VH-VL binders against Large ribosomal subunit protein uL10m (mRpL10). Designs and how they scored, part 162

Target 1, 224 residues: Large ribosomal subunit protein uL10m (mRpL10), of Drosophila melanogaster (Fruit fly) (q9vpl3)
Amino acid sequence: RGKINIQRPKAPHYERARVVAVTQPKYPELPKAKSCFKTRAERTQQQQENPYNEIIAREVRNWLDHSRLVAFFHLSSITADDIFRVRVQLHKQNLHLKSYGSKIIEQAVKNTRYEAIVPLFHSNHCIVFSPDPEKTAALLRIVRRVPQMVLLGGIVEETMLSRNQLVAYAQMPGLHAVQAQLVQTLSQAPGHLIQQLQAHQNSFVQVLDVHAKNQMNEETPKST
Key: E = the ipSAE of ESMFold2; O = the ipSAE of OpenDDE; V2 = 0.75 times the mean of E and O plus 0.25 times the DockQ between their complexes.

## First folded at step 10 (VH-VL)

Design gb85 (from gb1 with light chain Y32K; framework fv_anetumab)
Fold by ESMFold2-Fast, scan of step 10:
Structure gb85 (fold): chain C 224 residues (1-224), chain A 119 residues (1-119), chain B 111 residues (1-111)
Amino acid sequence: as target 1 above (224 residues)
Amino acid sequence: QVELVQSGAEVKKPGESLKISCKGSGYSFTDYWIGWVRQAPGKGLEWMGQIYPGDSDTRYSPSFQGQVTISADKSISTAYLQWSSLKASDTAMYYCATSFYYWGEFDYWGQGTLVTVSS
Amino acid sequence: DIALTQPASVSGSPGQSITISCTGTSSDVGGKNYVSWYQQHPGKAPKLMIYDVSNRPSGVSNRFSGSKSGNTASLTISGLQAEDEADYYCSSYDSYSTPYVFGGGTKLTVL
């Protein structure tokens, strides 16, 4: 299942390194781990691998910098057919599913405001990017039907949000100013957020209650 | 309020062309998949294919690929199923149905278009 | 061969409970939770009764319930009524090329 030839990026540097390696004369040398000398093929591979990693890290940084919505997921074992299905559906909503190696992500975000996300990528993972934060509701609608993808959190308008905060954000369709204010409120310290909810006890609690009821109806339909 | 309205019954001869329609209303036409499901007389349901009107991405069942053409006109919220040359075996009820997802279920169904192909 | 297997017919009396089975393989019914059920009255379009194995759309009676065990999904109708007399079809996702595989259908007779 999942033998779909969708264009997958190949590393041009890897292909070139491979050609160099197969065309190099055989050198039956002793493999000393701490040798100061390298064959031409080894030096060429090392040089080409470094530029490739930096190019992909730059791609990740560009996605982070130019996306107003970024969502992080743990990814359980999933077939090629299932991930392709999900990727196509997400793309219909201008949501872009990407998977990068943990080392590349660490390289991309090191010494940036996003460095705190690195621990999220030491297990199997994927990231969804979008230029449109209004698509958060569509994202969650799609992903609720994909049990292999577990939402960990995200970034909306450059503000880091937990899973529950991102879910709450999705329930509040609003104008740019209203959404920005809500994001700021959701990103406050837990004590402050609890105090604010207790003091105002209004639309935000209503939104969470409606969401919880909708989730119950979807998971275990009852009389409503 | 979501409604799919299909064109009326058709009686055709083998070799003739035909295009039937399915007009959607009460929802965002470009954000939902529209599928075509065939039901031969006295038989069960068969998925033929589906289209995403927003970008005209069209997917066909292996059994129907090359046999029919599915298209959509988003300016009038209408999807189409077309045959270049009908066969007697095309006699069936044809339903359009819509879904937010490419997979799973069809939430809303049209009333059906009966196509009869006889000499 | 790959189509979902349903009994051709099932019958019951008003007030009884009946169950309709839908058997597939580990790649469709058994491997995923994308089973839906449709009700079709003679001369009418199918209506969605159950999706994702056990979920009901708004407006569908709670007398209809769905479940799955291994490669077999089941539709149960409790408190059977005359209006439930119809054909019932199951459907499951198989692959991207075949996102809808239907069962052969089951004719439910009341009485």
Scores: ipSAE 0.706, ipTM 0.853, lowest interface PAE 1.0, mean pLDDT 81

Design gb86 (from gb1 with light chain Y34F; framework fv_anetumab)
Fold by ESMFold2-Fast, scan of step 10:
Structure gb86 (fold): chain C 224 residues (1-224), chain A 119 residues (1-119), chain B 111 residues (1-111)
Amino acid sequence: as target 1 above (224 residues)
Amino acid sequence: QVELVQSGAEVKKPGESLKISCKGSGYSFTDYWIGWVRQAPGKGLEWMGQIYPGDSDTRYSPSFQGQVTISADKSISTAYLQWSSLKASDTAMYYCATSFYYWGEFDYWGQGTLVTVSS
Amino acid sequence: DIALTQPASVSGSPGQSITISCTGTSSDVGGYNFVSWYQQHPGKAPKLMIYDVSNRPSGVSNRFSGSKSGNTASLTISGLQAEDEADYYCSSYDSYSTPYVFGGGTKLTVL
């Protein structure tokens, strides 16, 4: 059917239809490469004439609420064929590339925990969403081949990360590693250092004692 | 160690069906595209098509659309190239190769499968 | 003709530099920076030598370099050696025959 019904939102149906549409081949454009998007002024004019701002803002909020990985990019001029190619590869990794006007973003995130992202969308931009934060490494591998997309930062598991922090996150086994790193940093406070040194000494002595006991009591085990 | 191992050489008659295979190992089979490349005797390389095994999304060259079928079986990490009815003009070396990117280069190649169709 | 245009043959002597051209249109080589080069020795599978116009995979000699100007990409081999004798193929993303097209190939002879 294709129409959006505000009275009966069907997120799974709409999302599936959009996913299929993103992966569908686009027919070749006129041979002359189109490398320019509509200007910011032209997009602003279209938004002012469009009464659907509330519907699109709800779509943005749904993406933010249901995505455990959100990455923000500056987007330079890119042809329709180039962006289509990028979308196909991103979709293979359950990564969804979206572009929204800054006023739509402001309306979507106003009075929410995401309000702080608004300044990132002052310039030309796009956003990649995914329900799977483990795909951060795949995302970075894909976009390093797309010079038109420059990583600005992101949100992983509801935590805002800078570009460098997001790159570091991609090298970790997951959110638990980030939490462990923060706890480790806090535990290095002076009051806890002595107890940790004492615990280390006790652990070493315990391991040595267990090893000695095992050597004495074990009679047949070899090379295990 | 990434390795693509292709099935052995085939000798067929025109009109016969054929299915050749390419088995991947040493990498995540469902995260890479597998392409098929044809090389007729004494001729250059021709890209035939490629498949993403994770969802079976398949793309064909216009020259080979409807002439061959590309498929994959994730459970045994194997991709296939199939003809319903062979022609003498199908005589060629067939390579499989893998790429992480939809638009990207093929960084690992199989050893090739020679298909000979007698006239 | 859907293939990118390469010279059929190129020759050089050991220690020389040679260049192989690959010419397309604005819908492939000219429009995108996704040009690759492959080396194929007789009876062997192709080997990737260059990707994204000028990048080398690990293990490929720095004697191999790539460039592009307009609709023409070039592979340059410096300090030519006997083992460089092979067929060389360019490839590019193609917006009409998406996603891939090969060049016709160039036979390099080391004299």
Scores: ipSAE 0.455, ipTM 0.721, lowest interface PAE 2.0, mean pLDDT 78

Design gb87 (from gb1 with light chain Y34W; framework fv_anetumab)
Fold by ESMFold2-Fast, scan of step 10:
Structure gb87 (fold): chain C 224 residues (1-224), chain A 119 residues (1-119), chain B 111 residues (1-111)
Amino acid sequence: as target 1 above (224 residues)
Amino acid sequence: QVELVQSGAEVKKPGESLKISCKGSGYSFTDYWIGWVRQAPGKGLEWMGQIYPGDSDTRYSPSFQGQVTISADKSISTAYLQWSSLKASDTAMYYCATSFYYWGEFDYWGQGTLVTVSS
Amino acid sequence: DIALTQPASVSGSPGQSITISCTGTSSDVGGYNWVSWYQQHPGKAPKLMIYDVSNRPSGVSNRFSGSKSGNTASLTISGLQAEDEADYYCSSYDSYSTPYVFGGGTKLTVL
């Protein structure tokens, strides 16, 4: 709208050029008969510019910040009744099943320590949150019954864990038992107590040692 | 270590009320479902319903909805099965059983409570 | 009402193998891998023998095994012993209305 004719542009004329650029249509408007159908590119652009996405992204960041256990799953086709039963059982254990679009998750974790999780969400997915990392064993026990939910990995106490590492963590005693303090307490106990645990819970002691080493390596990564 | 102990046998007349119990020990009572299973004399097993003691969420079989009440008391780790008015057809062995899952299997069973309803 | 179909009785001799079938539909046995088997001796509570089609709880003899093909689950007892004589019940998840549905039961006689 309007015309501008200028031969020697100066800084004061940038305001007019900016206004003209802003008022210019970015793409032609679709006819009403086709307004119920949008091209993939138009849908993608609208989703990227949707302010609602920022609100939900903040919700995702809030869940991540207040959860000490976060588990990521691929989700195959499942009935509404089946997923509802799974959600109820998870909620009984203070485990909260959430589903968010891939773009919202990417927006939520962009420029955060959680950015590495983005590749996990290229297909159908869901996330389980809990403030209690001791519920990892309960989580894996429940999802073992749900073949449609395939564990991809997770975050425990702000540490990224693979599927195998989460499984190993779940097989250990609760959080206090996997801390260095518990290992130290056991080593300071009478020798017969440590021997009893090794003789009757050999897999437990070995798994605890492996977890302690993994946590140490994750806190202070080493090159080999 | 996990044990479910049920109340003793009962002999009642039609129209009387009854409340039988199932006490759990050796596990986290509020983290497991407790179900009730009926077995009429010489017949098979019938699931009646179940309760999650942690929040008292209770689910019933359509056949038993409105006929019985299932409840639990977390402070004494005890679940209950109750009738407001017994019928002769309620004569059966009643088992309580626990499951970590809402669905699937019962890991541990009580010894059973025989209820006989006769005039 | 019985939703899952089991034979009323099965018999075998010591040392033989026997199989008990449990037939349902695609909404229970056929649709899910959540099939359980219970053993019940006269006057006693049921005991879980198999869960999730083929898994054994700790303490259950490896002579007991489970399988499933289509809408039919099977319990197989190998090396049959006198103490195996009992009633056997299958159970499955039913996505339509109830988390537990039982079979009618099978009486195993060890001849």
Scores: ipSAE 0.543, ipTM 0.775, lowest interface PAE 1.6, mean pLDDT 79

Design gb88 (from gb1 with light chain Y34H; framework fv_anetumab)
Fold by ESMFold2-Fast, scan of step 10:
Structure gb88 (fold): chain C 224 residues (1-224), chain A 119 residues (1-119), chain B 111 residues (1-111)
Amino acid sequence: as target 1 above (224 residues)
Amino acid sequence: QVELVQSGAEVKKPGESLKISCKGSGYSFTDYWIGWVRQAPGKGLEWMGQIYPGDSDTRYSPSFQGQVTISADKSISTAYLQWSSLKASDTAMYYCATSFYYWGEFDYWGQGTLVTVSS
Amino acid sequence: DIALTQPASVSGSPGQSITISCTGTSSDVGGYNHVSWYQQHPGKAPKLMIYDVSNRPSGVSNRFSGSKSGNTASLTISGLQAEDEADYYCSSYDSYSTPYVFGGGTKLTVL
């Protein structure tokens, strides 16, 4: 009758759901190549700015900062059961297998000493962390039985090493001083260099370098 | 050289407790798994379980879970297999064997311990 | 109590080749490349002959070879010798009864 309720904007959910169902599946949108590329770029940017991603990136930085051994692997197709058994064996040697998205890794290492690792993670990958660099030999022995994991390189005592340098490090006898010296030598990649060190019998440690003929004879500043 | 030396043969009555040993030498005891394998007279090999001495992580076959206890003492590089109450069906040869890998191949074996349970 | 299936016995004559099969499921032999073979002479501990399907430890004759197809692994012994007469056991990683399972064993008789 009268003018009781002339406005009733509340539509039954049934009618609204029906209208949405009819229009959505038949909506012809032709995505443009440029719009598609923009959507992907926007999605990538939004993922990098996501607070969840920053939390995981901090976790990755924490692992990098507290690990004296970090090894990078390409990971081929592998089942959950395969990775589980490998993870168990690695954990026994205080080796921690972690998998992170490439954007998370990039965010974690941005503006750090480790930014150079980003290109290693453009495909399927995983990382093994350990506080104990003496476990490098154990790590390589374990992954030798896992053809899906291919060693790319690593970081030992904060020094970036190639695959071959990491393998050489693993074969060294377990004297910490010798291994530390070898890491420094390998990181300088001097295939034709011999380094000679004198212990603290003098008031200082002196390093003498002998170069092959392809390097100019550079005099080390003499500390007396 | 890697060697596993097991304790001597045992003759027991049903209901008695028993603990047999396997002493490792020539390798890093805490970095290898030690498994126990049972072989009843005239029968095949049965994997019972294994232990990682470095952290005492122990894995049992479902057939032997709750029937035996596997343990290790790092200070003397020795692993143990123990029964709280023996049964006649426990009569068997018991081998210990070591593997670097969790998923195992056992590349070194002890000589075996014969356990006979008879009234 | 899950065991991999092996024939109870196999026989051959000196110089012949024989093959011993080991059949499991996708949770063990079929799913993983961690199949091992052991040789056991009477009164002795088992000896590892093959690991990771086809690899031989140092000191094992090249007359022993391993292979796998689907859920079945095979041990082949060529140029049979009297000394090969023994029991042979396969084993595999097992994702159900983790981590290990043995086969029932095969008695090899040489003439």
Scores: ipSAE 0.605, ipTM 0.802, lowest interface PAE 1.4, mean pLDDT 79

Design gb89 (from gb1 with light chain V29I; framework fv_anetumab; at its last look DockQ between E and O 0.24; V2 from the best seeds 0.00; counts 0 for: pae E 3.4 > 2)
Fold by ESMFold2-Fast, scan of step 10:
Structure gb89 (fold): chain C 224 residues (1-224), chain A 119 residues (1-119), chain B 111 residues (1-111)
Amino acid sequence: as target 1 above (224 residues)
Amino acid sequence: QVELVQSGAEVKKPGESLKISCKGSGYSFTDYWIGWVRQAPGKGLEWMGQIYPGDSDTRYSPSFQGQVTISADKSISTAYLQWSSLKASDTAMYYCATSFYYWGEFDYWGQGTLVTVSS
Amino acid sequence: DIALTQPASVSGSPGQSITISCTGTSSDIGGYNYVSWYQQHPGKAPKLMIYDVSNRPSGVSNRFSGSKSGNTASLTISGLQAEDEADYYCSSYDSYSTPYVFGGGTKLTVL
C-alpha cells in the first residue's frame, strides 16, 4: 500500500477546500506573450486536473455503489461554517453530505443507469449519501431547517424517486422489507420521474428568477 | 412521554469533587443532544456544553472548557456533569435539556439540580 | 456566553398585549432564523414557547407569537393572563462554538 485511498469516504469536503485555497500556488501574470497555447502554469494545472477528476469520479461511483439512499439538493449561498454544522449533524445519522463539480458527476455516471440525472447538477448542488434508507426521515428532519438546501429528488434502493415520493417514503413503516416493496409501488416510469425531478428544479429556478426580478424592480424608485 | 430526571440537590465544600446525573426516557436517547444549562442564584441562563450520546461527541462553551466534564452512558440513558474541584462560584441551579439538533432550541428540560458550594 | 439584550422588566394588565425585545448582532439574531423563547416560572425549569423565530411547539397557546426584524427578535403575548407572569429568556444561534447564546431575561409582571 503506497496510495491514499481516494475511493474511501473521507473527511468533510469543506476542510479539503480550505487547505487547497490556502496552499494554492501564486502564478505570475503573463506579461506580453499572447500565445494560444497554455502557459506552463495552465499546462501543469490541466495535467493535475486529469488524474484528479478521475480520482474524484471514482469516489462518486464508490458512494453510489455503497449507498441505498442518495438525495439530490440545490444548494443556495451558504457559509463554510454553516455547511460544516449541517454536515456534522447529518453525519450523526450516517448521512454523508458531498459536493462535486457537474463535470465530475457527469464523468462518474456516464454509461451507468444514473446518467439521466446529470442535468440536475448544472447549478450549485450537493448530494447526501447513506447506506441506510431508514434514515430518510432523519434526513428530511435535518434539511427542513437548512433553507439553503432544496430537495430535488433521490434514489432509494436503486429506484429514482421525486421529492414527493421521498417524503412519502420517509413516512412509511420502519420495516425494511415493507419499505422496499412500497418503493416499487411508489416508483413511476423512469421518463416521467426524471421529468418530475427536472420540473421541481426548474420550478425552484423560476422562483429564484422571479424573486431576483422583484428585487430589481424594488430597487427602482417608485412613483405615482 | 419524554422525561428528563435529574439527581437530587447537593451541598459541598470548595475543593470537593461532584458528579450529577440526568436520566432520559420516552425518546431515542442516542439520537438527541443533551445539553447542560447553568443558572446562578437570581441570574439568567448560561449554556455550558452538550453531548451526543450516540458517539460521545462533546462540545463545551468557551467559559466552561476545562472547568467541567460532560459524559454519557447510553446503556442506562444517563448523562453526567462533573467537577474535579468545586468553587464557591459553582453555586447554581443546573439543568439538563435535550434537542434533536446541535443548534436552535431545547425541547425538553429536567427539573434541575441545585448545587450549593459553601465555605 | 455572549449575552443578548432584553429589557429587565415589562408589565401589562390582563387582556392587554405586551412585547419583549431581544437584541443581538448581525452574527447571531441578524444572521440566522434560529431564535427561541423560554418561559420560566419561579422554582421551575424553563419551558420552550417559540422556536425558529415564530414557530410554536404543540401545546403552546396561540397568544404567544414571535417575530424578527434585523438584529432584534420580539416575543408578543396577546390577551395577557395572570399565568403569563414569569421570566422570559430569548436564545439564538451564534456560531458552531456557541450554538446557544441567551438573553439576560425579562421579568413579566401582570398587574
Scores: ipSAE 0.725, ipTM 0.867, lowest interface PAE 1.0, mean pLDDT 82
Fold by OpenDDE, look of step 11:
Structure gb89 (fold): chain C 224 residues (1-224), chain A 119 residues (1-119), chain B 111 residues (1-111)
Amino acid sequence: as target 1 above (224 residues)
Amino acid sequence: QVELVQSGAEVKKPGESLKISCKGSGYSFTDYWIGWVRQAPGKGLEWMGQIYPGDSDTRYSPSFQGQVTISADKSISTAYLQWSSLKASDTAMYYCATSFYYWGEFDYWGQGTLVTVSS
Amino acid sequence: DIALTQPASVSGSPGQSITISCTGTSSDIGGYNYVSWYQQHPGKAPKLMIYDVSNRPSGVSNRFSGSKSGNTASLTISGLQAEDEADYYCSSYDSYSTPYVFGGGTKLTVL
């Protein structure tokens, strides 16, 4: 009775091998995530041929004009699925992820206050728009988990910010919180001032009282 | 401080309906997912589903799809899990938890609601 | 049901280092860095200990660390203490079926 070589199991009978080969769940090769982002070259070519470039440029302008938060990102190789996940996450926070060709951006911002952003679009990029500047922290939190998105800078409340400035902005307490603190501080200031002023006056009166008492004691003749 | 407070323990009979609640406080209720996790006695954690209160986007585990309904009332910062008809197999601890990310970790948890379904 | 596979139980002595494994597939642990670990004491709600494979939330001891290799994530607890005795659950994003999946849980006993 031949020793069953457990280390090299005999290839199953041809018929069984065929059945196993056919019944092996062809795990769909995860579609090689074709980068949903067309190469720069593909985008440029598509933009040249697109009669709708003006319409798209207008759309970009509208987004810029109505957004209080705009963030610019370099986009490295990212899969369609990854982009979708990020988009969903951003959308929940009222953050809108868009990608446009460089030529479209140039056309959109030409002769506008946004013209300075054109140099940011020399590579694969995406833009996040939001009407809510308070979502800056949320944006940064989301993109932190997306290494394919590199923050380049942004516009908050019509002010262009560097990457570092945007990060700093996100760390600041909300405007309302700061305002509340300011109001609180200002409301306390008069009380403190009054207290300080009163303290000095009280101290002065005390000194005068002591002086007066000392003078009275000196004038009391020792009745021998 | 972030806090999730769940409704009290429930004892029900098979066939009865039930709605349990999870109230969030100390954070923006509309900006975080609320998930429901089941834990049968002596068993592991099971993700049931989650809701985004901001737009009521609701996601279910296939195992719980059609078996339960997840909802939220953002006006009172409360999420709900409900059954139309309870089964004995629904006996479990139910936790609500918050997640910032759709696919993210649950960082804050409720204390749990024990649901006992017995004939 | 696509479940993450954990050992049913692990044990260690105080001061030792123990590792809990969590094995999934290329559609969950192998595909993404969205692995989390939860600690659950008896009668208590789970507590997040690790997120994104290796990150610790604020307030979590540095004795807890996470890693991943291939389709297997690992939770390492160094300097084991009596208070570490609990159930531990891994979790991950699942791209095929459910957005979220838990492991079966591991009971850690401190001997």
Scores: ipSAE 0.616, ipTM 0.826, lowest interface PAE 1.0, mean pLDDT 85
Fold by ESMFold2, look of step 11:
Structure gb89 (fold): chain C 224 residues (1-224), chain A 119 residues (1-119), chain B 111 residues (1-111)
Amino acid sequence: as target 1 above (224 residues)
Amino acid sequence: QVELVQSGAEVKKPGESLKISCKGSGYSFTDYWIGWVRQAPGKGLEWMGQIYPGDSDTRYSPSFQGQVTISADKSISTAYLQWSSLKASDTAMYYCATSFYYWGEFDYWGQGTLVTVSS
Amino acid sequence: DIALTQPASVSGSPGQSITISCTGTSSDIGGYNYVSWYQQHPGKAPKLMIYDVSNRPSGVSNRFSGSKSGNTASLTISGLQAEDEADYYCSSYDSYSTPYVFGGGTKLTVL
């Protein structure tokens, strides 16, 4: 089974790493030490971030309100150079890659029909926004070559779609009127019924797929 | 249907300038990279560079950096390959080709432009 | 140093399967890189036959297949036919950016 190895430089001819591993220093660089320093910075910033959080939350609301395409991804480990290249490629297609903290997302979508998206932001993630729903095919072409971005699902014309529905939407031919008509048909399925996400599912892909398959007009926003 | 139509064959002398063209149709010209590929007589394919017409982002093979200029005019859906001073070694067939990705496959090719440089 | 090595020529009889190899390094083929294959008949522009190691574009016969193992990519042509006689080029690229590089080409002769 092995784990994914993303960093593959040319190996040195001599196995100096084996010798170093046997005689390791007491203080290797560990993730715990780095996360500990982050925790201190977070504690000192909480009071200062309250007004900043609302500014960023307004940014998120603006993107949601003006984007006809929104796609949600889980983002696994990726170098800064690689994510920058992906962002540039996406931007050339009018696709805007963003990432936000879960508290900011919760604040942005409070009392809206989009409250159901908050659980998607518990782990490392990214969101792609676009005013152009016809760019869904271009988005999927780009991310096909980016295994670190795992599609969870999306929103097209204010309708939640599962990953499979979004892929199907991207493959429709031709005129944008056909795409709008299909989205309207999906949104008009009988039953503005109240349904809940499955609590047993902890996978981000499964959570979004289950919600999108039920497609009930953002069940939580109905209360607003 | 996607179509790339290149300018006609050229016969030139060493030291002359030349600009050849590649006109794209049947797709969104600004959404695809257009690359240039050289094939010397009896030789293989050699990538020269490419341009993204939407923002003029241009990349060159190290072998051709500074020796040619790649440009595009998006108002007429046309890409260009340009020499300021031709050499006899520039005698080759030149293809334009389109790619969706920054780096990747070329799935639509022009018919080629034969450039002959001789005294 | 990017150098993709292909055999200069390969031959086969009609109906046979043949394989054309494309060998590079861990920085060209052996890592997270993708490979494409092109067919070129004399006097014609190249045609994309395989992209992203093993995917066939629309309109390409299912007799063509691609694979990769270690630092070597392979194009396999099943049920060899006379029209398959052409030059074949591999190319290598990564998921994010790599200069395009072509192999030296392989002349396929159908006996």
Scores: ipSAE 0.381, ipTM 0.701, lowest interface PAE 3.4, mean pLDDT 76
ESMFold2 (binder alone), look of step 11: mean pLDDT 89; pTM 0.923

